# Ledger of designs, part 15: VH-VL binders against Protein FAM180B (FAM180B)

Target 1, 160 residues: Protein FAM180B (FAM180B), of Homo sapiens (Human) (q6p0a1)
Amino acid sequence: TQPHAGQPMDSTSVGGGLQEPEAPEVMFELLWAGLELDVMGQLHIQDEELASTHPGRRLRLLLQHHVPSDLEGTEQWLQQLQDLRKGPPLSTWDFEHLLLTGLSCVYRLHAASEAEERGRWAQVFALLAQETLWDLCKGFCPQDRPPSLGSWASILDPFP
Below, E stands for the ipSAE of ESMFold2; O stands for the ipSAE of OpenDDE; V2 stands for 0.75 times the mean of E and O plus 0.25 times the DockQ between their complexes.

## First folded at step 6 (VH-VL)

Design b91 (framework fv_masavibart)
Fold by ESMFold2-Fast, scan of step 6:
Order: sequence, then C-alpha cells, then structure tokens
Structure b91 (fold): chain C 160 residues (1-160), chain A 121 residues (1-121), chain B 110 residues (1-110)
Amino acid sequence: as target 1 above (160 residues)
Amino acid sequence: QVQLVESGGGVVQPGRSLRLSCAASGFTFSDYAMYWVRQAPGKGLEWVAVIWFDGRNKYYADSVKGRFTISRDNSKNTLYLQMNSLRTEDTAVYYCARHGYTSDSYLFDYWGQGTLVTVSS
Amino acid sequence: QSALTQPASVSGSPGQSITISCTGTSSDVGGRKYVSWYQQHPGKAPKLMIYEVSNRPSGVSNRFSGSKSGNTASLTISGLQSEDEADYYCSSYAGSNTYVFGGGTKLTVL
C-alpha cells in the first residue's frame, strides 16, 4: 500500500553512492572516540574531522549552547527539566540533552580536585541518573525503590 | 498472589459524584504505576487514567479530563478515582490495573475484577 | 468509539488457525512497538497474552503469536482450542502517557 503523502526518497538521491551514517551511530562513535573537558568546563570533540560531520556539528551545537559548563548551571537546568516535565517519555531532543549533561557531570567529577566539589558533582549525576531511569521506565519502574541519591553518591565516592 | 480489589461502585444520577477505591496486595504497591480502565456493558475496553508510582504525575483520557481525578495513598496500598459531573456515558465496569514490568512497555499486567458504576435517572 | 479498529467477530474450528487484526495510525500502532493483546472470558478480568507486538508473558501458550505490518498489528492463534473462545482486545501506547484500545473481537470456536 502506498503512503497517502509519502516522502519521495528515491528522488532525493543526490550525488555519491555512500549515505551518511545515521545520527545515533555517529553519536556513539563521537562519545567513544574522544570527548575532552576544556579549561572552561565544557565538553568538546577532540577529533576535528568527526566534529566537521553533520552529526558532529549537531553534537557540537548541543555541547556549546545547551549543556551547562558549571555546577550551578547544571543544577538549574535539571530543576527546569523537572519543573517542565510532563511525564515520560521525554522528547528525543530532551533525552539526548539529559544524556549529554550526565556525561558532562562524569567528566567534571573525575576532573574535580577537592572532595567537596567531587561530592556535589556526584550528587547532581545521581539526580540526572534518576531522571534517565524515570524516562527509560516511562515513569513505571518494576524494581524495588529506585536507587537513592546516597546510593549513587557512594558508588562515585573515591573512598567507598 | 497479586490481588486488586475495586469498590465504591453503585447507581448515581447524572451530574453527581462518586469515588472508587482499589485495594492492592501481593506486591510493593509504591513501586508500580496504576491505571483505571473501564468497560461499558457489552462494549469494549477504554483506558481512563494513569498515575505514577509516587503520585507525582497523572494523565487522563480526553473523555474524562477535567471531571475525573486519579490519586493514590501508598501508605494504605490504595488507588482512588474521584468522578465528578457524571454522565450516562460513564456507565461502565471500572477496573484498576497495574503497569507491566518490562521497563520500556506500556501494558496492563494485572487487573482487578471491576466495580460497576451506573449513571441513570 | 474505539481508537483501534478490530473485526467484531472471527470464528474457526478446533485445530485451525485464525488471525485478528488491529488497525491504528502512525501515532500508535504504526509508529511504536507498544502493542499488547488481552484475552477476556465472560465475567472475568482481561489477561495479558502478548506485549510489545510479539512477546509472550511466561505461561502463555506458543500457539499465540503477534506481528505488525505498517499500521496494522495481528494476533494469530494456531491449533485453535475450545478454551480460546473469548473476547480479544488490542491496545497501544499512543504517546504522552495515553493509551488506546481496540473495539474487541469475539472469537467463536465451532
């Protein structure tokens, strides 16, 4: 059966025989190939060639303009997300934002030199992990109580 | 093992209110989202409302939005449905149901036996 | 008044196979993997038979199978038995924490 308003995929073929990788696959490559924390506390793509691809440019945009670079901004964004959240599932864009913010927290946690700062990043990461779990469970987690903030913080503690 | 028992159904006139209860046992009630689903006599199933495990988020079918309120008391293992401004088309058996345990699935894995609500003059 | 379209009735003889269709839109059945099927005997609460299009819960016979093509999901019951006589409902997640059911199909085993 023919779609009533289908996209003319065949007629959109233009130049070359290779198709660009889909965004999710390239995102994983970018995450594993090398993100770095810069001196301002912002994640950036180390590989300049990967950063110049369409998915790399999109990821760079998200990291530069939408992922907070400091602890206060991260806590504020998480509160805004919680306040504006209409329940799971989260939009694909907001979910990607949530995952990238969590990744940023992990990098900042490992870069932190003082125990107090490390503890605060661990706490924020625990809250982000909770929000991620809520969305993955669609707000309906089948297990006994979700991990407490203390449980997540203790896992990230360098002196457990 | 898992048991859900609805109560509070009865005969009520249009425009009035009724509150349904669902007593849960055999599982950790506070870990599961809960639903209300109704079935008019001789008709099919219609989803009514859902409430998250901790009571923070609630969602309703358009047909009941603004008239029905879902709530829960985790200390009493009880789910509620407050039905206001009742209409004859709200006549149905009301089931409470539990969320399934696949983390990425929207399914109704256990159901109560239902309670009949009749809205008539 | 159901959001998903099912045939009102289907029938088959013992040992035969029957298929029940469930048609929705790209916003529910067509665009998502969250199609479930329920069996309801007279005077009883519904029982989950299939979830996520094709998965069976533990304890459900492998005679029950689910599939999906485009906007239509299908429940197939092979080796039909008298105990299979019941009403069958499909449901789908429809987005934004909302759910829809089909109108139900009465299966008669001849």
Scores: ipSAE 0.005, ipTM 0.466, lowest interface PAE 17.3, mean pLDDT 77

Design b92 (framework fv_masavibart)
Fold by ESMFold2-Fast, scan of step 6:
Structure b92 (fold): chain C 160 residues (1-160), chain A 121 residues (1-121), chain B 110 residues (1-110)
Amino acid sequence: as target 1 above (160 residues)
Amino acid sequence: QVQLVESGGGVVQPGRSLRLSCAASGFTFSKYAMYWVRQAPGKGLEWVAVIWYEGSYKHYADSVKGRFTISRDNSKNTLYLQMNSLRTEDTAVYYCARHGYTSDSYLFDYWGQGTLVTVSS
Amino acid sequence: QSALTQPASVSGSPGQSITISCTGTSSDVGGRKYVSWYQQHPGKAPKLMIYEVSNRPSGVSNRFSGSKSGNTASLTISGLQSEDEADYYCSSYAGSNTYVFGGGTKLTVL
């Protein structure tokens, strides 16, 4: 067994935010060093004790039941996100789902051994990044428009 | 019923190549990750390689990296292991095994009968 | 090359109970719930007996049970029968899509 990491934050946000915020240190450890792809293509939490914490259990549920583990599911989720464009910005839940799906794409891209599959995951990631940046920008940008992805295309190109 | 049937084993000299096959039946092959596990004479089991259900994601034991290639043909329900640059220490019975189909599960739920590979000069 | 440690052999008489240990590290047995046990009769393929520490597949006798404490998993066989005589292997997921096995334990029913 391994010890649990981090402790809960001891402050509340200005404007009447959450009274009991998640422990940022635990979430960082989970997202940065605690995840890996399993043989079925799903992100999972490596350490069972970390997975049993409140943030770990919530993340496990999101990864297992809401984050697609294959390319087709990820493309379907992207289409659903694009349909939400006509409404207000994404809910906190939908935004977290989007970020975790993007993270899953990055892991799958890194793990891919064949150029064709790597290219497809890179393309889907680029589209998810566009959606994420568009929604992040809506409240603070001069115009509601998707940011340019020229630099992303260069970085994600499988050919040097 | 789930059935896995290996073939392709035999006697081969060091430095040569051999290809093993595993014919799967009784389940939807394309929805399961697959493994190769070997057992040297008089020794225990050693995991060799894994291939995910879509076929592009693969991992190998350090002892075989760069020499062995796992692959699958989902249209033929067949798993393969291409073994190059064979060494005497690769002598073993090679088993085809299926990944268990439960969330967070990392088990070998069904095994083939194995095929013997003997590498000797 | 981290192998799980099992006793080389264990013996019991018909009707008795025996326990086989499987000791690893915090990176495999201790830190995870992915311990499985396999039974292998001479000249035969291994058969799954226990998965995820303590779960039994359909068709496996209730005489077989699994447990874990710290870095050690255990397989217990109660009411020993002659057909239980076999080699038993533990296995655990070790991270990074890597799997490890124990050295195996030969069970002799006297």
Scores: ipSAE 0.007, ipTM 0.558, lowest interface PAE 10.1, mean pLDDT 78

Design b93 (framework fv_libivirumab)
Fold by ESMFold2-Fast, scan of step 6:
Structure b93 (fold): chain C 160 residues (1-160), chain A 121 residues (1-121), chain B 112 residues (1-112)
Amino acid sequence: as target 1 above (160 residues)
Amino acid sequence: QVQLVESGGGVVRPGRSLRLSCAASGFTFSKYAINWVRQAPGKGLEWVAIIWYDGSNKYYRDSVKGRFTISRDDSKNTLYLQMNSLRTEDTAVYYCARHGYTSDSYLFDYWGLGTTVTVSS
Amino acid sequence: DIVMTQSPLSLSVTPGEPASISCRSSQSLLHSNGRKYLDWYLQKPGHSPQLLIYLGSNRASGVPDRFSGSGSGTEYTLKISRVEAEDVGVYYCMQALQNPYTFGQGTKLEIK
């Protein structure tokens, strides 16, 4: 009697004009579903069904092959990004890579047991956050100036 | 329509100075890094200098460091190259080239017409 | 500095025939983001250089599909499937991976 809430997409044809969300929106959706560090120090999608979708496979490709799994690799990648960057905006790929590398740093920061190790990840993340804000800030930030390194350090590790 | 037009070239003796200008139109000048590239007579292309979109970073090829200064005036949509202590090996056509962005790349997408600098006795 | 080496330095082709130009870099141009920071430029006689191919294989706006770029690591190739009279000029590869940006020495294409 009452129409089914979960009617098949084919039977409705309502969303014929709707396209799959743009890459950043897709990544936010997947990130909300939960990520975890594997034994190699790489992020992976916890839900294997979600990971098997087209957006999930794309995110898995980026995480496995393009996001560094250790501190030294992360610092090297950031330096390479800074060498290439000549101004905002970043390319779509570089922005996605930057965002995922930053998220990897946050997970590594919270997985670290030693205060000194946490401090090092927090410092690297602060630099990555500056690059991200540099791209996103554009005209709404005073002088397009990113936050100071000290400001980020206090935000990323508010606990001892 | 993107346009870059260089000016300020000429003939000078070694040790003298010249200032090149590159007038930009058809895009938001303040959003782009711009390069200077030169080409000696009958030779290939040689990168000279870059200035970032906000003027915060400037880089030069080693042979011109300390002699050349790149600058920009975004209120006039103009790029400059101040060339001091000119040498005969600086003789070239000088191009300005925009450091463009597409959806996923960095490239020299537009070039000016060039201005000729000749350094001779 | 990354050194860029082109071969051949010059070639002459009959109109309608294919042409191939090679470019070798002294180190890999593959960035960790998966992109290849090699561009190709054409300088027609008496004209400014113009962009043909960027990031290894992408044609710039307005560039005919007879032009294609390929390659990986340190070895790259520009191919013209059917050379036309308007293709005469000097072709340059350029690496954009790191400063200073460096160009190959150029390859002059002439019509027989």
Scores: ipSAE 0.000, ipTM 0.511, lowest interface PAE 14.1, mean pLDDT 78

Design b94 (framework fv_libivirumab)
Fold by ESMFold2-Fast, scan of step 6:
Structure b94 (fold): chain C 160 residues (1-160), chain A 121 residues (1-121), chain B 112 residues (1-112)
Amino acid sequence: as target 1 above (160 residues)
Amino acid sequence: QVQLVESGGGVVRPGRSLRLSCAASGFTFSKYAINWVRQAPGKGLEWVAIIWYDGSNKYYRDSVKGRFTISRDDSKNTLYLQMNSLRTEDTAVYYCARHGYTSDSYLFDYWGLGTTVTVSS
Amino acid sequence: DIVMTQSPLSLSVTPGEPASISCRSSQSLLHRNGYKYLDWYLQKPGHSPQLLIYLGSNRASGVPDRFSGSGSGTEYTLKISRVEAEDVGVYYCMQYLSNPYTFGQGTKLEIK
C-alpha cells in the first residue's frame, strides 16, 4: 500500500543550520580539561558555557546517550564491535562513538583507586584499541605488533 | 560497475625501470586501499605492495623494498607502481586488487585484468 | 612470515564427483575477534583470480553452494561437492591476519 498525502507542500525553502567544524583548540579544551565523572560514573561537561557551544552540545549528546558509564556496558559495546566487522567500514558516527568510548575508559582508569579496577579498565581500553587498530590496519599494522594485553596495562598505568 | 584496468607493462633489460598504472572506476577510489599482486609465468600468486586509502601508509614485500614505490592520484582515480632496478625475478603479470570491506567480502574483492612485465637480457 | 602450504598440488576429478583441497598455515589464523583470516580464490585459465570463500567459511556473492570452506586454527579445507567443467583452474588459499599477506602455492584442478 501507498502512504497518504497530507497538507500541500510549502515551496518556501527552509534554511539549514550552519555547520561549523570545531576548532581543534576548543575540542582539546573540552576533551582534556572540560570533562569530569559525575556521581553515576557518566562523563559530564564541567563548564555549562562550554556545553552551550555547538561542539559542546554535540559532545553532550554522545556522552549522555551513546557512551557506556560502567565497565559492564563498555564490555558489551566491545562485544558488539565485532559485529561491525561484518558490514561496510565504520561510519564517521560509529568511529566517533568508538573513540569517545575509549576516552571514557581513560577517564575511568584515572578515577579508579584500586589496582584491580584500574587493571580491568586498562584491559578493556587495550581491547577496544586493538579492535580499532585491526579495522584501520586490516592486517597491515607496523612490524612492531601492538604490545600484549599485559603490556598495555603497564603503559596505561606506569606509575600507579 | 567496479572495474580496475592495469597498463604500463613491457619488455625491459635488467636494471631498467617501468611504471605501472591501475585505472579505477565504478566506486569511490579515495575510500579504498589497493594492492599490487604479481604472478610469475607458471607460478603462484605473490603479494607485492599496498597503499592506504589516504596514501599515508605503504607496505612492501622485502624483495622489492627500496626498488619499488607505490603511489596514487585520487584526482585521476589511478594507482601507480614505479619499478626501479628491475631483476629477472620481477618478470610476472602484475594485478591491482582492491582491499575491500563489504557485507559479503573482506579482501581482494575486485581484481584487474593484469599487465605483463618481462625482464630479460 | 606466515607460510601457507596447500595439498594436493594437482588433482583430476570426473564431473559430478567431489573434490577436497587442504591448506595449512604456520600459525593460527584465528583472531581474538573470532574471525578466521583466510580466503580462497579461483583462477580460471587465462583469467584473473576471483574470490570464492572469505573468512574461512563464507561464500562470496554469486558463488554456487557446491563450494564450502571449513577449518580452524592452522588447518583449513575447501570442498566442492559436485565438480563441474567450469570449476577447472588453480585454487589458492591466502592469509591476511599478518603482514605480509601470503598465498599457498596453488592447487590445479583438472577434469578427467
Scores: ipSAE 0.000, ipTM 0.483, lowest interface PAE 14.6, mean pLDDT 76

## First folded at step 7 (VH-VL; framework fv_masavibart)

Design c1 (at its last look DockQ between E and O 0.48; V2 from the best seeds 0.00; counts 0 for: pae E 7.9 > 2)
Fold by ESMFold2, look of step 7:
Structure c1 (fold): chain C 160 residues (1-160), chain A 121 residues (1-121), chain B 110 residues (1-110)
Amino acid sequence: as target 1 above (160 residues)
Amino acid sequence: QVQLVESGGGVVQPGRSLRLSCAASGFTFSKYAMYWVRQAPGKGLEWVAVIWYDGSNKYYADSVKGRFTISRDNSKNTLYLQMNSLRTEDTAVYYCARHGYEGDRYLFDYWGQGTLVTVSS
Amino acid sequence: QSALTQPASVSGSPGQSITISCTGTSSDVGGRKYVSWYQQHPGKAPKLMIYEVSNRPSGVSNRFSGSKSGNTASLTISGLQSEDEADYYCQSYAGSNTYVFGGGTKLTVL
């Protein structure tokens, strides 16, 4: 699944002529058309035509190489974000990574077939949301009281 | 070379249980999702269940939901199907199958030889 | 589970070309690129012949080809031979971890 030999995947396309800029609505349609988890745990774009666009190829690269594909990897990255809490705001790249990882958690939460796994994804999602809020309000939030999203375990009660 | 070998089939009365096994070799079992597919005598193929590569998620056809449980032991390279509350309609050859190589192909690239389950009074 | 629709049987003479259809919905065959075809001889496990609508795995004769138009996928076998006599199943992914087979088509070579 790795891009070109020794080079990161280029998000720009080179074709047999000049290419038009991607319209902003293509990115919205991509997200609205949806992502899907496959049985190998990989998140991918459902619509193949949209997946072939500039934003689609960029999103595929991010999902494939930079968004953790399992709970343990997500938890490890969450710990790194918590360690950076008192530093400067995240770079644009790291913030996109944070948001996409949160989105991935929502898909994995929805796909989880067992209540125990569902609860674990819900907890990680809640913590990622706290890190997002913390980063957005650096300098404005109380230093020792991060935003709270409450208990996600009650929303995913295994015995409804 | 990829090999899948089913076992555990046999003749059983309705309402009883059986457990099928599928021994896998020739590939890294823990990297692949696995399937059960069945074929009733003289009938077509019917998907039964899927289990994700790490066992985290399991999905079932409506015809077996609540009665069958798919599971795997990645340390033993073995896939299982626990079949409870068996019905005569469950009579079939049960195949173990592997998910397609790249994970987004949604195909069954290797199949076992099948094991026959007969549910009769 | 919903089945994809295939003709129950088709027949042809040696050397002819035949086509087997597989009709689904916009949520499986029509909306996705994941259509595969399997050949099954009596008493044997199915064998993958075509994947992703039109691709052949290694070792499958180029006499087998696949295509799709709208909600219908097609398997075409050119230059029919006696060894092509078998049951053929199409299969698609319908999303939500749901896998759907066609009812099967018996190919008879006269």
Scores: ipSAE 0.012, ipTM 0.597, lowest interface PAE 7.9, mean pLDDT 80
Fold by OpenDDE, look of step 7:
Structure c1 (fold): chain C 160 residues (1-160), chain A 121 residues (1-121), chain B 110 residues (1-110)
Amino acid sequence: as target 1 above (160 residues)
Amino acid sequence: QVQLVESGGGVVQPGRSLRLSCAASGFTFSKYAMYWVRQAPGKGLEWVAVIWYDGSNKYYADSVKGRFTISRDNSKNTLYLQMNSLRTEDTAVYYCARHGYEGDRYLFDYWGQGTLVTVSS
Amino acid sequence: QSALTQPASVSGSPGQSITISCTGTSSDVGGRKYVSWYQQHPGKAPKLMIYEVSNRPSGVSNRFSGSKSGNTASLTISGLQSEDEADYYCQSYAGSNTYVFGGGTKLTVL
């Protein structure tokens, strides 16, 4: 039984290969090089040479085992983030997971053939973006209020 | 055991339509992307189309784009190929094939026996 | 998409080793590891023999091996047997959810 990519594997069992990135710049370079969705709904690094590097292999594992592959799993992760909203800032790992999940939503939004599915991915993406801003605001915002994404909602309009 | 059984082939005139079916068994159909591949008599294999596991996305070879439609019914474990505006060059054995799970995938691990489509005047 | 280039035919004697080449471009064979090989006997469906350049599925003989250099993938069959007589096709992922096959190679066992 191949593990359904959507079950959040307990972070404890994915051993030593998921160490925190040594350099955030490397992750940015990997993501900038491009991702692709396969026919099974899995995200892959488009550049094989980059994917074969140590950082590339780490990102591959994150995309395959930690980033939700379906809407339901993404919504579950979103709920967990919302529950953590009043707590301390996210760990570096959780924050990275949040960003990758948001990125995943964008790719899935573009791949969606049906308007309803696109709408759902767009909504989840907007909510994840809100959580990202909330986390970044922790300790810096005067009233611990989430920043208003009112102006950011318009960013979703250009998505087909 | 994984089984794929194609049906719906036959002889048709140019410009007509035909619908192929592929009945899948022995695996969870809804978890696999599916393909159509064709082979003209005495010729090589040609990829025709792919459909995602949930039917959310479809891609076609340029040779059939705009004329053929791939679809699936996961509740019936069935893959379809609607072929419109058929041409003589569409004459081939049509195979349904399953997306493999080996490695990073992008392979065809199981094939049906194929169904013959003949387009002739 | 243009088919990958294979020799039309290859022959060998029993017990010999033969190699079939598959040449593509940097956008398919050269750019990705997603090269597969299929065996097809007359009147039968294709069978997967090699995936990701060099991996064998379960149940495939270790006489079959695969490699790649640049834009050319190769299938090697060692210890050639009469049952190996078939058509062989390479296949590559070409990106953007598109796939391409080689023209096929007829293997004759002499």
Scores: ipSAE 0.240, ipTM 0.743, lowest interface PAE 1.7, mean pLDDT 86
ESMFold2 (binder alone), look of step 7: mean pLDDT 90; pTM 0.920

Design c2 (from c1 with heavy chain S56T; at its last look DockQ between E and O 0.40; V2 from the best seeds 0.00; counts 0 for: pae E 9.5 > 2)
Fold by OpenDDE, look of step 7:
Structure c2 (fold): chain C 160 residues (1-160), chain A 121 residues (1-121), chain B 110 residues (1-110)
Amino acid sequence: as target 1 above (160 residues)
Amino acid sequence: QVQLVESGGGVVQPGRSLRLSCAASGFTFSKYAMYWVRQAPGKGLEWVAVIWYDGTNKYYADSVKGRFTISRDNSKNTLYLQMNSLRTEDTAVYYCARHGYEGDRYLFDYWGQGTLVTVSS
Amino acid sequence: QSALTQPASVSGSPGQSITISCTGTSSDVGGRKYVSWYQQHPGKAPKLMIYEVSNRPSGVSNRFSGSKSGNTASLTISGLQSEDEADYYCQSYAGSNTYVFGGGTKLTVL
């Protein structure tokens, strides 16, 4: 029985081997090296040597088993994030999952040949970006209002 | 059992068009990327084109780019190759092949028996 | 894309071991593990023998093995048998959803 790519594997069973990243810098290096979409719609680390490292193998597993490969799965994850919006800040794992899902949307948007599909991926990406800002704002933003991307841009501009 | 059956080959004049089909059975066609590979008589294998499982992305060898179009109908379990502006150098047996699931993939695990296309004056 | 370089022909006696080389570049064979080998008998479709440099699909004899060093992949056939007489092609993923084959090697069993 080929595992149906669409069933959210119960987060409980795969959880044992995906330890939290030891260093955020390593994840950044992996992502900066570049990803690619294969003909099956899966994201891979472009640099194979990097992919073969322990951190690379971890990222590979995340991309293959946790990051949604389709729009429907991405929308479902987005809904879950929205439901968690009023709660405490996301766990390190959930936050990483959010970031990787957002990144996945960018690659899929770029790969999409049809304008409608590109539009849909762009919309989901924008919403995921809002959720990212919301999570980062928890405990820091006044009145618990969702930050607009515009308001965050104004806060980051004061670096002379 | 996985089966791929090519059809639509024949003899055509240069500049003409031909459409090949590949009928797939024995697996969930919509879950697999598909390929066209050709082999000129007494020559080696040449990759021609690939189409994603959902038909959203297509890529071609430089030798056929702008002239050939790969497509699929997942409801009919059929792969197509529209060949326009045919040249004598396009003479070959054309194989359809399935994308494998072994490892990280990027392999052709099943092949059809091929269909012969002859472009001659 | 330029074809991968293979010897035009190799030969061996029954029971011997032979090796077929496949040389590419750092953008294909050298840069990725996605090297496959295919066997083709006359008038037949190619058959997958090795994938990802050294892995055998189910049903492929353990007499077939693969390796890679630098930009060169190798197919080794041990205990050569008469049925091994065929054309052998290497294939590599070259990135950006492009693929390249070797020129093919004719194996003769003497």
Scores: ipSAE 0.239, ipTM 0.738, lowest interface PAE 1.7, mean pLDDT 86
Fold by ESMFold2, look of step 7:
Structure c2 (fold): chain C 160 residues (1-160), chain A 121 residues (1-121), chain B 110 residues (1-110)
Amino acid sequence: as target 1 above (160 residues)
Amino acid sequence: QVQLVESGGGVVQPGRSLRLSCAASGFTFSKYAMYWVRQAPGKGLEWVAVIWYDGTNKYYADSVKGRFTISRDNSKNTLYLQMNSLRTEDTAVYYCARHGYEGDRYLFDYWGQGTLVTVSS
Amino acid sequence: QSALTQPASVSGSPGQSITISCTGTSSDVGGRKYVSWYQQHPGKAPKLMIYEVSNRPSGVSNRFSGSKSGNTASLTISGLQSEDEADYYCQSYAGSNTYVFGGGTKLTVL
């Protein structure tokens, strides 16, 4: 249940410094290395060597502080996102957290051993996906035609 | 101080059921994943099951899958193991164990004294 | 009953040093840094002696040390004492919430 907004992060600087935001290729490499969900509900980078790099430590901080670790926290963040549907597009940082939260839901969906829990995670993931598509569509699509969730939800299958 | 006390062991016939309990004290039970580990007489340790800190996820060794159910009641600080369709090979001392917080993960830092389950006809 | 390989027994004299091996695969001992060792006296519950390959919990003597090379972890006990006579188990995490123990090693102090 770690809040999205208000967490101090040392990932990038957009001021007058020489640092640039992480390239998408760096984030892809870290996620390709694989994540693992532990019995304490925390998502970790599997590869210890990559986890120790500066980008790996940034991802660890994001997963620990900005990505909710349980269903209740994820549902609370989802509600906040839904309340902001009519506002401007999310910042790059908030959008990254939205995507990582969605990814976390996939891991938790596949880890769930009970069908009821799988269904609850699948529902939350579908709604996060809708918020993602809605945000991407701001400024490019008619605001009163939200993307469909129906066909995307049918792709989500938990494993036994 | 951390204490884990198992109970509910006994002698039962094959095909019957038994429920084990583990009473926890001296720590915030709801923050820890919990395990069952068993040891057949004269044999080594065998992991049986794990349950996540909030009870949402459960995993089992192949030897007990479909027959045993791990559960917890965080309001009572109690871990359970429901053992159905018992077989003679399930005869063992059953320990509950706590997931260790030291070193981030994957260790059993405190163990109960064990409770003996004997399955024989 | 276990996937990790330990010698069935080892022995040593008081004051000597002994080493117990624990051999797994690249999927557990070799590929993970989460190897632990447990001491069990007869009729008692196991006690954690070493975690994360080489770390000691508080209250465990520094006579106990651990190491790993390739797919083999080792527990070394220096300055053997009579109370060290027990069974010793290694344990590793094999991923996917699967936990594996070694078969156990009986340590005899002569």
Scores: ipSAE 0.006, ipTM 0.578, lowest interface PAE 9.5, mean pLDDT 80
ESMFold2 (binder alone), look of step 7: mean pLDDT 90; pTM 0.920

